# Ledger of designs, part 15: VHH binders against Nucleolar MIF4G domain-containing protein 1 (NOM1)

Target 1, 198 residues: Nucleolar MIF4G domain-containing protein 1 (NOM1), of Homo sapiens (Human) (q5c9z4r362to559)
Amino acid sequence: KKHVKGLLNRLSEPNMASISGQLEELYMAHSRKDMNDTLTSALMGACVTASAMPSRLMMEHVLLVSILHHTVGIEVGAHFLEAVVRKFDAIYKYGSEGKECDNLFTVIAHLYNFHVVQSLLIFDILKKLIGTFTEKDIELILLMLKNVGFSLRKDDALSLKELITEAQTKASGAGSEFQDQTRIRFMLETMLALKNND
Short names: E, the ipSAE of ESMFold2; O, the ipSAE of OpenDDE; V2, 0.75 times the mean of E and O plus 0.25 times the DockQ between their complexes.

## First folded at step 5 (VHH)

Design s63 (framework vhh_7z1x_3)
Fold by ESMFold2-Fast, scan of step 5:
Structure s63 (fold): chain B 198 residues (1-198), chain A 119 residues (1-119)
Amino acid sequence: as target 1 above (198 residues)
Amino acid sequence: QVQLVETGGGLVQPGGSLRLSCTASGFTFSRYAMNWVRQAPGKGLEWLSGISYSGGSTSYADSVKGRFTISRDNAKNTLYLQMNSLQPDDTAVYFCAKSIYLKSGFDYWGQGTQVTVSS
């Protein structure tokens, strides 16, 4: 299990195939539960940091999950997703001093980008954030759309249009209660750009 | 409400073939991705194959690629797994599983059907 952390610490684009192959061999040698627990723990330690994670490193770690999800079994991606969502819920409700929430949300975005989760999950998350519509929710909506907006349009343009309409309606009802209306305007402009771009 | 019933398991010799079926009820079968998952004695769950709601896309684990074929008949609410060139290591309980989301979240499973590959 020491070796899983060592493999993740060395993970890079040139050695992705080698490291994923070594992890496949470890899955054959150990129980699925033990390997899923070990892999998820190591990935969470690497990705959920107080500082914003560099995009390239985040993508590489989530891509590894996607490869194992396909080659080892879908329980790998499912186990990791469950851990990420549980951790996100806890940090979202109780707060943290750093960028842990942003990093977890970016992990979810890349799980979608690398085809571990479907667009329906992303739309469900975004709809819930629009429902509560706090300043924190607006920033998370923007973060998600920047990472996956064009993919969401490609996968389900109609649901994206419906989501944008809900956000516009909610924004109209928010009035001047927010400290900075600029961020709400920027979110709506981002949404309209996604809707209108060819 | 939701029911998934696997049939077609049994004893087969190495190199033989077997076809599994899974009949679904209690949900709109044609709108969900479906999967085959197995559990060998002393091992964890291994995903084998997935098929999109329309049947237009399929994917396979490396361990079964080229030997197993997943298919579905949406008119009959039935999922199939054609297993060829069976090996002793294929001995397992085989489960039909519905996904809430593509490639993630198994919300319903069948009771499983036993496949034993032995001389």
Scores: ipSAE 0.000, ipTM 0.118, lowest interface PAE 16.6, mean pLDDT 80

## First folded at step 6 (VHH)

Design t1 (framework vhh_gefurulimab; at its last look DockQ between E and O 0.82; V2 from the best seeds 0.00; counts 0 for: pae E 2.1 > 2, grease 24.8 > 24.2, SAP .689 > .668)
Fold by OpenDDE, look of step 6:
Structure t1 (fold): chain B 198 residues (1-198), chain A 119 residues (1-119)
Amino acid sequence: as target 1 above (198 residues)
Amino acid sequence: EVQLVESGGGLVKPGGSLRLSCAASGFTFSSYAAAWFRQAPGKEREFVSAISYSGSTTYADSVKGRFTISRDNAKNSLYLQMNSLRAEDTAVYYCARGIPYLRSAFDYWGQGTLVTVSS
């Protein structure tokens, strides 16, 4: 556990290959279950914090997961994804202070960008947020679209179109619930721009 | 219990066509991604084609333009239409169910069906 944490603490682009290699060796020397638990715990501790994680550092951590997912086995990404989704569900239901949601969404975005997760996860998350349609939800939707919007358009234009329809429907009924509708308009404009390849 | 059962394999001449079927039980295919793989004698299993939950399809370069993957929700079945078959297409073909949310990840496999392309 200390060894894994030490490796993550030293994680950078130049030493990515070395660190991933060392982790692969640990997977060969230990049970996959133990390693998955240890690695996931360390990653969650590093990436999901109350403060916003630096963008580059977040990307490097998720890139490491992607590498191990493809070199060690799919259980690496699966285990980490389960933890991320579980944490997201918990925060979604009970609320959270700080930037934990933002960090989680950034993690998920990069998991998608690095081909660990498929677009279905992104759309499911966005649909959930559109369903509740709070100011924070709008912010998170915009965050996700900023990170993966073009990729979503490329991967599944039909699902994006359906998502936009749903968002428009929700927006039309939300007039009395929002003091400022500027962010809603911005979100819809962003979605439409993606749809139209603007 | 989740189960996948392939059928439709057989002997076919080069240039011929064959349609493989994969019958699913214990789950609904329309809720999952699905894929076809194949394994030739003495070679590793390789990706052939996949269909996403939304119906998007992808193909290996070696089969692109010749093979078509499709799904029948009413029959809870996956299909692979293989046209312009070549000798190098000879293999045991497997269908697989995709793991939710993961890319290129599959958790259940069929027993396979043998396709032999020979003159």
Scores: ipSAE 0.192, ipTM 0.625, lowest interface PAE 1.2, mean pLDDT 92
Fold by ESMFold2, look of step 6:
Structure t1 (fold): chain B 198 residues (1-198), chain A 119 residues (1-119)
Amino acid sequence: as target 1 above (198 residues)
Amino acid sequence: EVQLVESGGGLVKPGGSLRLSCAASGFTFSSYAAAWFRQAPGKEREFVSAISYSGSTTYADSVKGRFTISRDNAKNSLYLQMNSLRAEDTAVYYCARGIPYLRSAFDYWGQGTLVTVSS
């Protein structure tokens, strides 16, 4: 719907309350299914693109999801998350173009930091990346840990320890085949620092 | 066939203890958050305690220090150890499963087990 896209195009931190309020009114005036379909489609189209998105703008769009998730209902977050998971599956199976994958990971990180999703989602994604262990996977692991690492430690220190063990095993087997082992070392150092709250 | 079956309710005296169990079946219990809620006669259902898939716990203020939630993923079971019981703890206690990956959202509920605290 063109009205929802217009509101998203004008979104900024100073007008967040006004934009969220107008969307809440639209939820009261239309079916929840139609609103969820429209909002999710507009947000995915704005945030998960091949082009890089400014970090502040991305954060504001995901913060809006968190606000509506808590004020309108959990179905807002559930519907958006389903689209995010479908997009992740597609990217993981068939690859991505440009910055789609990085943008998607940033959306997921914000969903976690804004208390929409559980740490289990983050760990499941990280375990998949460690399993394939390509140079792109290492960069995505670092991107995620930069955004959510300390929160992850607080939520589930045991799962983080297990993840570090898996990463160490993969790194020992991959080190002789990688052209640039500096990123592998940095990944391991980042994980160990998170374990120790450094 | 997601099922949650509570047990362990009964009559106890004030100051007593009781342990509730919830048997989970039809899904991979270890991948989900779980929680206890309760509903006293004539009142709305209220949150008691939750435990994440990894064992992190949260408690309502009214039960902190007296109740302990735990899980045994090998047995597909959720537990609530209830100590220092009071008359106001009298309620039907419900086991609930968290919606996958969502925080503080629950999609399946048990039938409940009655806890009565009286002299």
Scores: ipSAE 0.302, ipTM 0.660, lowest interface PAE 2.1, mean pLDDT 84
ESMFold2 (binder alone), look of step 6: mean pLDDT 89; pTM 0.902

Design t2 (from s20 with A33Y; framework vhh_podentamig1; at its last look DockQ between E and O 0.34; V2 from the best seeds 0.00; counts 0 for: pae E 3.9 > 2, SAP .682 > .668)
Fold by OpenDDE, look of step 6:
Structure t2 (fold): chain B 198 residues (1-198), chain A 118 residues (1-118)
Amino acid sequence: as target 1 above (198 residues)
Amino acid sequence: EVQLVESGGGLVQPGRSLTLSCAASGFTFSSYYYGWYRQAPGKQRELVAAISYGSTLYADSVKGRFTISRDNAKNSIYLQMNSLRPEDTALYYCARGIPYLRSAFDYWGQGTQVTVSS
């Protein structure tokens, strides 16, 4: 556990190969279950903080997951994803805790960007947020689209179109529950721009 | 131990229906999604249908004829096959999938034989 945490603390782009290699060796020396638990715990501790995590550092951590996902096995990404989703559900259900939701969403975005997860996950998440359609949901949707919008358009234009339709419907019904409609408009404009490949 | 056990295969005439079942054990059933594969003699294994948290997908060749479903209470997956054709003849087996991952499936059953012949 200490060894894994130490490796993550030194994580950077130049030493990515070295660190991933060392982690692979640990996977060979220990049970995959134990390693998955240890690695996931360490990653969650590093990536899911009350403060916004630096973008580059976040990308490096998720890139490491992607590498191990492809070199060690799919269980690496699966285990980490499960933890991320579970944490998000917990936080979302009981209220926002600082920037934890933002960090979790950024993690998921990069899991998609680094080919660990499919676009389906992203669409399902976005649909869920559109369904609840709170001010926080709009912020999270915008965050996700900022990170993966163009990729989503490329991967599944039809799903994006459907998502926009749903968002428009919700927006049209949105009234006094929103103090400011500016973010809703911005979200829709962002979605439409993606759809039109602008 | 992870186990997937298929059943329900057999010999049927064209146009008839058949329901395949897959019993899962050794893991948390609800944490995964599932699919049905088939492999005909001399052909490659192909995905027939998949189900993930209510979402379903089908191969073009079976769309409108086959229905995949799951029962979490019974830890089971089903494939309802209607309007069966001779070209549906194959060894059918269920697979466990990890939701939303690109590398979708990690375990398969031993399979159940489906033969469609007049």
Scores: ipSAE 0.059, ipTM 0.453, lowest interface PAE 1.7, mean pLDDT 90
Fold by ESMFold2, look of step 6:
Structure t2 (fold): chain B 198 residues (1-198), chain A 118 residues (1-118)
Amino acid sequence: as target 1 above (198 residues)
Amino acid sequence: EVQLVESGGGLVQPGRSLTLSCAASGFTFSSYYYGWYRQAPGKQRELVAAISYGSTLYADSVKGRFTISRDNAKNSIYLQMNSLRPEDTALYYCARGIPYLRSAFDYWGQGTQVTVSS
């Protein structure tokens, strides 16, 4: 008896309170393990596809996770985050030509913006991408900064400054390996704008 | 048995430095996220610093003065406190938590007292 997929298919900002309330009731009526498995599976199926997900729809799905994380329990967010991170590691490590990696990245950004995860996760991801510094890594850095840059600056401007320094150092060394410096320069401009923009 | 044992606290003069240590045992150290919290008398416990596998986080009041670090080989977490001020006086706790989740620490040490006074 899984109504969860139906509820997620109807999810929107106007009905968020009703759908979250119905999911809370399902959590009270069924085992936590079964509900976490079902909810995470349904959300991953909806949000992590090879095609780009509309940004508003993804935000609404992750907002639902944040609501349930705070109203039902932290195990909701923990279970979902574990699935997201495992999937991201697999896609990033073994490669993907679809939008799955971008979608997962956007989910992580929303989890941070909705206060489910700490800024440490965002900085760990960005530092890893700066460390490997491929063309895809630069695009993922830009995607993350687009989604969380303001929040990062407000939360931890010092760590953002340190990240910019790491990126500048890497960019100076990578000049002998990259043929197109335009994306690297744009990344650095974006980071500096976030540092100074208020 | 899970254990977090803080040490290195004491009485110091303003402007001086102090290093806190936290020795962990009874679990796989490298599998967790760690933080230092402090609690002044009559106040709520507040996060001072946290460390993941590659990133750190600091409270605004200590940025640039305090440094958190971890040593997986020694199962230890450290807090280097420079330029100490009287308002840093507190009981400092080492904490273990679920990686990356906001405010999801699941075990706390007994704490070590730091007193900054002339």
Scores: ipSAE 0.132, ipTM 0.535, lowest interface PAE 3.9, mean pLDDT 81
ESMFold2 (binder alone), look of step 6: mean pLDDT 83; pTM 0.829

Design t3 (from s20 with Y53S S55Y; framework vhh_podentamig1; at its last look DockQ between E and O 0.58; V2 from the best seeds 0.00; counts 0 for: pae E 4.3 > 2, SAP .732 > .668)
Fold by ESMFold2, look of step 6:
Structure t3 (fold): chain B 198 residues (1-198), chain A 118 residues (1-118)
Amino acid sequence: as target 1 above (198 residues)
Amino acid sequence: EVQLVESGGGLVQPGRSLTLSCAASGFTFSSYAYGWYRQAPGKQRELVAAISSGYTLYADSVKGRFTISRDNAKNSIYLQMNSLRPEDTALYYCARGIPYLRSAFDYWGQGTQVTVSS
């Protein structure tokens, strides 16, 4: 348990192969359930904090998950994803003032970019945010598109275009409920740039 | 003892329809995603359709002709195949997947043969 936390605390790009190798050995020596519980708990504690996590450090932690997902087994990614989604739902519903929600959203974006999750998850999340269409939802949509927009277009340009159409329809119906209509325009401009850019 | 049992395959004339069924047992059905794959002789297995909690995905070659569905009460997954073509001839597999996870199908059925021929 404390050994796993120690390995994660030392994690960096130069030692990624060494640390992932040591974790693979632990997976071979212990039950998969115990290792998944321990690893997920340690990663959540490192990545899901009220403070902003440096972008590169967050990426390195999620890259480790992707490495183990592919070398140890899909249950690594599955267990971590379940915990991330549950935590995000709780934080999003009750409104954290820290960076926890943004951190979790960035984790999901990296899981997609590192080939742990399918694009369908990203589209489902974006569709839900477009459906509720609050000011917070718009900021989260922008955060996600900043991280994964190009990859989404490459993977499924048609679904991205349909998503943009849904967003445009919601924006036309939003009216005066929003204090900052310029964020809605910025979101739409960002989406159109993704739709048309190579 | 996870089991996926496909049925409903057979010989069918071009332009006709078939419904494939996959009965699942040995696990909590509603906790998973599902897919239909097919493999023609000498070809690689390819994804035909996938379904998770209310969301579906289709291969381009079958969009508009095939429909995947699930019935959580019957622990079953279905593939409605309309306007069948000779190119649809293949062994069709039902697969269980972890929702949203890439490369995450962890159990497969034995397959049911669909042959589309005059």
Scores: ipSAE 0.081, ipTM 0.509, lowest interface PAE 4.3, mean pLDDT 80
Fold by OpenDDE, look of step 6:
Structure t3 (fold): chain B 198 residues (1-198), chain A 118 residues (1-118)
Amino acid sequence: as target 1 above (198 residues)
Amino acid sequence: EVQLVESGGGLVQPGRSLTLSCAASGFTFSSYAYGWYRQAPGKQRELVAAISSGYTLYADSVKGRFTISRDNAKNSIYLQMNSLRPEDTALYYCARGIPYLRSAFDYWGQGTQVTVSS
């Protein structure tokens, strides 16, 4: 819907309350299904682009989702999350040279930061990436840790410790497959730094 | 039709144990997360415990005393409650949750009453 897209195009911190209120009114006037489809589509179009989305703008979009998730209903966040995960799976499997994966990961990170998704999702994602352990996976792991590492440490130190163990094990066996070990070392150092910080 | 049916509630003395069960039907059991809520008279419904893909979380007030578990073969969720206290008295609800979402539940059972009194 053009109205929803228009609202997202004007999204900023100062008008967040106004825009979220208007969207809430639309949810009251239309079916939840239609609104979820429309909003998710608009958000995916805005957030998942070939170029890196500005960090503040990304945060504002995901914050809006969080607000609506908590005010309208859990279907808002659930529907959006499903679309994000589905899109990521598709892109990850078939490859992308753009920043789509990065943007999707950033979205997921902020969904966690804004209390839409629980830490379990983040850990499951990281474990999967450690399992495949490609150069791109290392990059994505670092991106996620950059955005939510401290929060993960705070929320679930035990899971982080287990994750580090898995990463170390994987790194010890995969040295010959990487041309540059620098990023692997950096990833492990980053994880250990998080673990050791209170 | 989605159904959640709780059982196992009752009257117990402080310090005793009780196990609640929740039987689910009408949907793919393994695809969802689950939780237990409770509501005492005059208070808001609160999350007691949740389970998702083996991950468990607990309210601070029940940590170390309550254990949530699931049996996919029986389409059932359980809440083992040990060292019960009077403040645990409430109507306990089983809830179906959305995986990975925080405090996101969409269906509840009718509830089972737990009363802890000397």
Scores: ipSAE 0.065, ipTM 0.475, lowest interface PAE 1.7, mean pLDDT 90
ESMFold2 (binder alone), look of step 6: mean pLDDT 83; pTM 0.826

## First folded at step 8 (VHH)

Design u1 (from t1 with S30R A34M; framework vhh_gefurulimab; at its last look DockQ between E and O 0.68; V2 from the best seeds 0.00; counts 0 for: pae E 2.5 > 2, grease 24.4 > 24.2)
Fold by ESMFold2, look of step 8:
Structure u1 (fold): chain B 198 residues (1-198), chain A 119 residues (1-119)
Amino acid sequence: as target 1 above (198 residues)
Amino acid sequence: EVQLVESGGGLVKPGGSLRLSCAASGFTFRSYAMAWFRQAPGKEREFVSAISYSGSTTYADSVKGRFTISRDNAKNSLYLQMNSLRAEDTAVYYCARGIPYLRSAFDYWGQGTLVTVSS
C-alpha cells in the first residue's frame, strides 16, 4: 500500500539495494498475491500514465522489477508482465491519450534490457505496429528500436532480418503523407543500420 | 496435456559422447523457448542450456564448448549433443519449456533421463 508507494517515490540508483531489500522483507511478511497486486499497481500507476516521466526514473522503477524478479521469484516479473500486456492490448484496441503509449513502450524496452522478457515480445509488438503502419506506429517503432535495437540484433539476428523484410514490403505499399514518407525512410535506414552493425 | 519425454541417457566413459532427445507434445513447439537442466544426487537442479524459439542458444559455463543444444520444429524435438563427457556431468537431465515472453522461467518439465559418466 502506502509503504510500497513511499518506497517507490524514494527510489533511485544509489538506494536501489536498500529499497529492494525492504520490499523483499515485505514479501516475506505478506501474501505473495497481495504484494504482487500492490507492487504492480503502484508501478503501473507511476510509470504508465498520461504524463511524461523522466527516462532515468522510469528505468529505475523497471530495474527494481528485474531485481525482485531474480531475488523474490519469477512471479514478480510474470505478474507485472501480465499487467503490461493487458495495458498494451487496451491501448492498441481502444487507443490511448497523452504519454501512456510511449511510457508503456519504454517500460517494455527496459523489461527486455534488464532480462525479464524475451526478444519475442519485442518482435511481436513491432510486427503488430508494422501491420497497422500509422504515423504513431512508426514513431513507436523508432522509439523501441532506439532503446533495444542493438540488443535485438545480438539476441536474434534472424528475427530482425524477417522484421526488416516485412517493414520493407509494407513501406513499398505505402507512399501517401509527406511526413510519413520521411519517417518511413528513417525507420528503414535505422533498421538496416541495426542489421549490418549499427 | 503438455508432455515432455526425454531419452538417450545411459552409461558412458569419460571423454565419451551422448545425444539426448526430448519429444514434445500438447503445444505449439516452435513458439516456445526450450531448455535442458540437470540434477546430480544431493544437489540443486542446475541450468545446462537453452534455445530460443528462433534458435539462439545459451550455455552454462561448465558445458560451453562441449555441449550443443538444437531443436527440430518439424519433429517437435529438442536435442542435447554432449561431447567430452566428464564425471561431473553425471546427473538426471531434464527438458523444460519456457514460459512465453519471460526469460529464465519454465512451466513444464519432463521426468528426466539419467546420464552416468564413470570409468
Scores: ipSAE 0.308, ipTM 0.656, lowest interface PAE 2.5, mean pLDDT 83
Fold by OpenDDE, look of step 8:
Structure u1 (fold): chain B 198 residues (1-198), chain A 119 residues (1-119)
Amino acid sequence: as target 1 above (198 residues)
Amino acid sequence: EVQLVESGGGLVKPGGSLRLSCAASGFTFRSYAMAWFRQAPGKEREFVSAISYSGSTTYADSVKGRFTISRDNAKNSLYLQMNSLRAEDTAVYYCARGIPYLRSAFDYWGQGTLVTVSS
């Protein structure tokens, strides 16, 4: 555990290859189950904090996961994804006072960007948020679109179109529930811009 | 319990055709991507084709234009139509279930069906 944590603490773009190599050696020396548990725990501790994690640092951590996913095995990404989704569900349902939810969303976004997860996961998450359609949900939708919107458009334009239609429907019925309509309008404008642009 | 059972393998001459089937049970078939893999003797298992839950398909370069993957959700079945078969297509063919949300990831496999292409 301490060794893995130490490696993550030193993680940077220049030493990514070295760190990933060392982790691969650990996977060869230990059981995959133990390593997956240890690595996932360490990653969750590093990435899911009460404070917003720096964007570059977040990308490096998720990139590491992607590398190991492709070099060690798919169970690396699967195990980490499961933990991320489980944590997200827990936080989303019971609330959080910090930036844990934002960090988790950013993790998921980059898992998609680095080709670990499919676009279906992103759409399912966005549909869920549109379904509940709170102010926080709007913020999270915008966060996700900021990170992966263009990629979603490229991967599945039809699903994006359907998502926009659903969002518009929700927005039209939510006028009295929001003190400020500015964020809703901005969300819709963002979605439409993605739809209309390549 | 998740089960995948392949069938339809056999001996065929070069240039011939064969249709493989995979019967799935123990899960909501329509919600999962499915794929075909094959493994020749002394070689590593290789990707052949995949079909998403929505019906999008992809093929290995070696089989493009000759093989067609399809699915029947009502029958919980996956198919592989193989045309213009070649000796190098000889292998045990496996069907596999895709892991939800992960790219190019599969978690369950059938026992395989042998396809032999020989003159």
Scores: ipSAE 0.078, ipTM 0.499, lowest interface PAE 1.9, mean pLDDT 92
ESMFold2 (binder alone), look of step 8: mean pLDDT 91; pTM 0.923

Design u2 (from t1 with S31R A33S A34M; framework vhh_gefurulimab; at its last look DockQ between E and O 0.89; V2 from the best seeds 0.00; counts 0 for: pae E 2.4 > 2)
Fold by OpenDDE, look of step 8:
Structure u2 (fold): chain B 198 residues (1-198), chain A 119 residues (1-119)
Amino acid sequence: as target 1 above (198 residues)
Amino acid sequence: EVQLVESGGGLVKPGGSLRLSCAASGFTFSRYSMAWFRQAPGKEREFVSAISYSGSTTYADSVKGRFTISRDNAKNSLYLQMNSLRAEDTAVYYCARGIPYLRSAFDYWGQGTLVTVSS
């Protein structure tokens, strides 16, 4: 555990290959279950913090997961994803005063960017948020679109179109529920811009 | 229960064509990526082709330009059109279901169908 944590603490783009190699050796020396638990725990501790995770550092951590996902096995990414989603559900339902939710969302975005997860996951998440359609949901939708919007358009334009239609419908009925309509308008404009530009 | 049943295998001459089918049941077919794998005698199972839930396709280098993967969601069916077949294409071909949300991961397999390419 301390060894894995130490490796993550030193994680950077220049030493990515070295660190991933060392982790691969650990996977060879230990049970995959134990390693998955240890690595996931360490990653969650590093990425899911009360403060906003620096974007570069976040990308490096998720890139590491992607590398191990493709070199060690799919259980690496699967195990980490499960933990991320479980944590997100818990935080989202019960609320958080920090940036944990945002960090988790960013993790998911980069898991998509680095080809660990499919666009279907992103769309399902976005549909869920559109369904509840709170101020926080709008914020998270915008965060996701910022990170993966163009990629989503390329991967599944049809789902994006459907998502926009659903968002427009929700927005049209939300008039009195939001104190400020600016964010909703911005979200819709962002979605439409993605739809119309590939 | 998830089921995948391959069909369409058989004996063909080099240069010939064959179309494999995979009938899927027990899950919402349209939400899953699907793939074809093959295993020749004495060799490891290898990736042949995949099609995402959204219709994006990928191919192994060895079959690019010769094989075409497709799907019919209304029929819960996966297809593999194999053209310009070669002796080295001889193998048992397996249909596979992608793990939800994950790329390059599969959790269910069919029983396989044998394709033999011989003069």
Scores: ipSAE 0.584, ipTM 0.805, lowest interface PAE 0.7, mean pLDDT 94
Fold by ESMFold2, look of step 8:
Structure u2 (fold): chain B 198 residues (1-198), chain A 119 residues (1-119)
Amino acid sequence: as target 1 above (198 residues)
Amino acid sequence: EVQLVESGGGLVKPGGSLRLSCAASGFTFSRYSMAWFRQAPGKEREFVSAISYSGSTTYADSVKGRFTISRDNAKNSLYLQMNSLRAEDTAVYYCARGIPYLRSAFDYWGQGTLVTVSS
């Protein structure tokens, strides 16, 4: 466990091949279940914290998952994704500390961009946020669209159109519950631009 | 119980056509990505084509322009139209179900249907 955390703490783009290689060797020396549990726990602890993580460092940690997913086996990505989904469910049910939710969404965006997960996950998450439609939800929707919006349109334009319709309906019902409607308008404009490929 | 049952394999001459079908049961078919793989004698199983839950398709380079993957969510069925068949297309073809939310990962496989392309 200590060794895996040490490797992750040192991770950077220049040493990615070395660290991934050392992790592959550890997978050979231990059970895959034990390694998946240890790696996932360490990654979640490093990436999904109350403090903001630098964008480049976050991307490097998720890229490592993508590399191991392809070199060790799909079990690496599947195990990590299961932890991510459980954390999302917990945040949805109980709330989150500080930047945990933002960090989690950035991890999910990178998993999608690095071809570990399908667009369906992104749409399911966005639909939940539109359903609850709080000020925090709107900021999280914008964060996700900033990272993956073009890719979503390319992958599934029909589901994007459905999402936009649902968001428009929800926004028309929101009225003056929000002190500042600017972020809702910006969200809708962003979605419309993605629909129109602007 | 998840089941995938392939059909439509057979013997065909080079240049001929076949249409493979995969009947799916035991799960909500429309929410899953689906794929065809094949395994020739003495070779590793290789990717042929995939179709996402939303209908997006991908193809191995060796089959592009000759094979067409499709799905009918109302019939819980996956299809592979195989045209301009060549001897190197001879293999057992497998239907596979994608793991939810993951790309390029599959958790259930059919028993396979044999396609033989011979003069």
Scores: ipSAE 0.327, ipTM 0.658, lowest interface PAE 2.4, mean pLDDT 84
ESMFold2 (binder alone), look of step 8: mean pLDDT 91; pTM 0.924

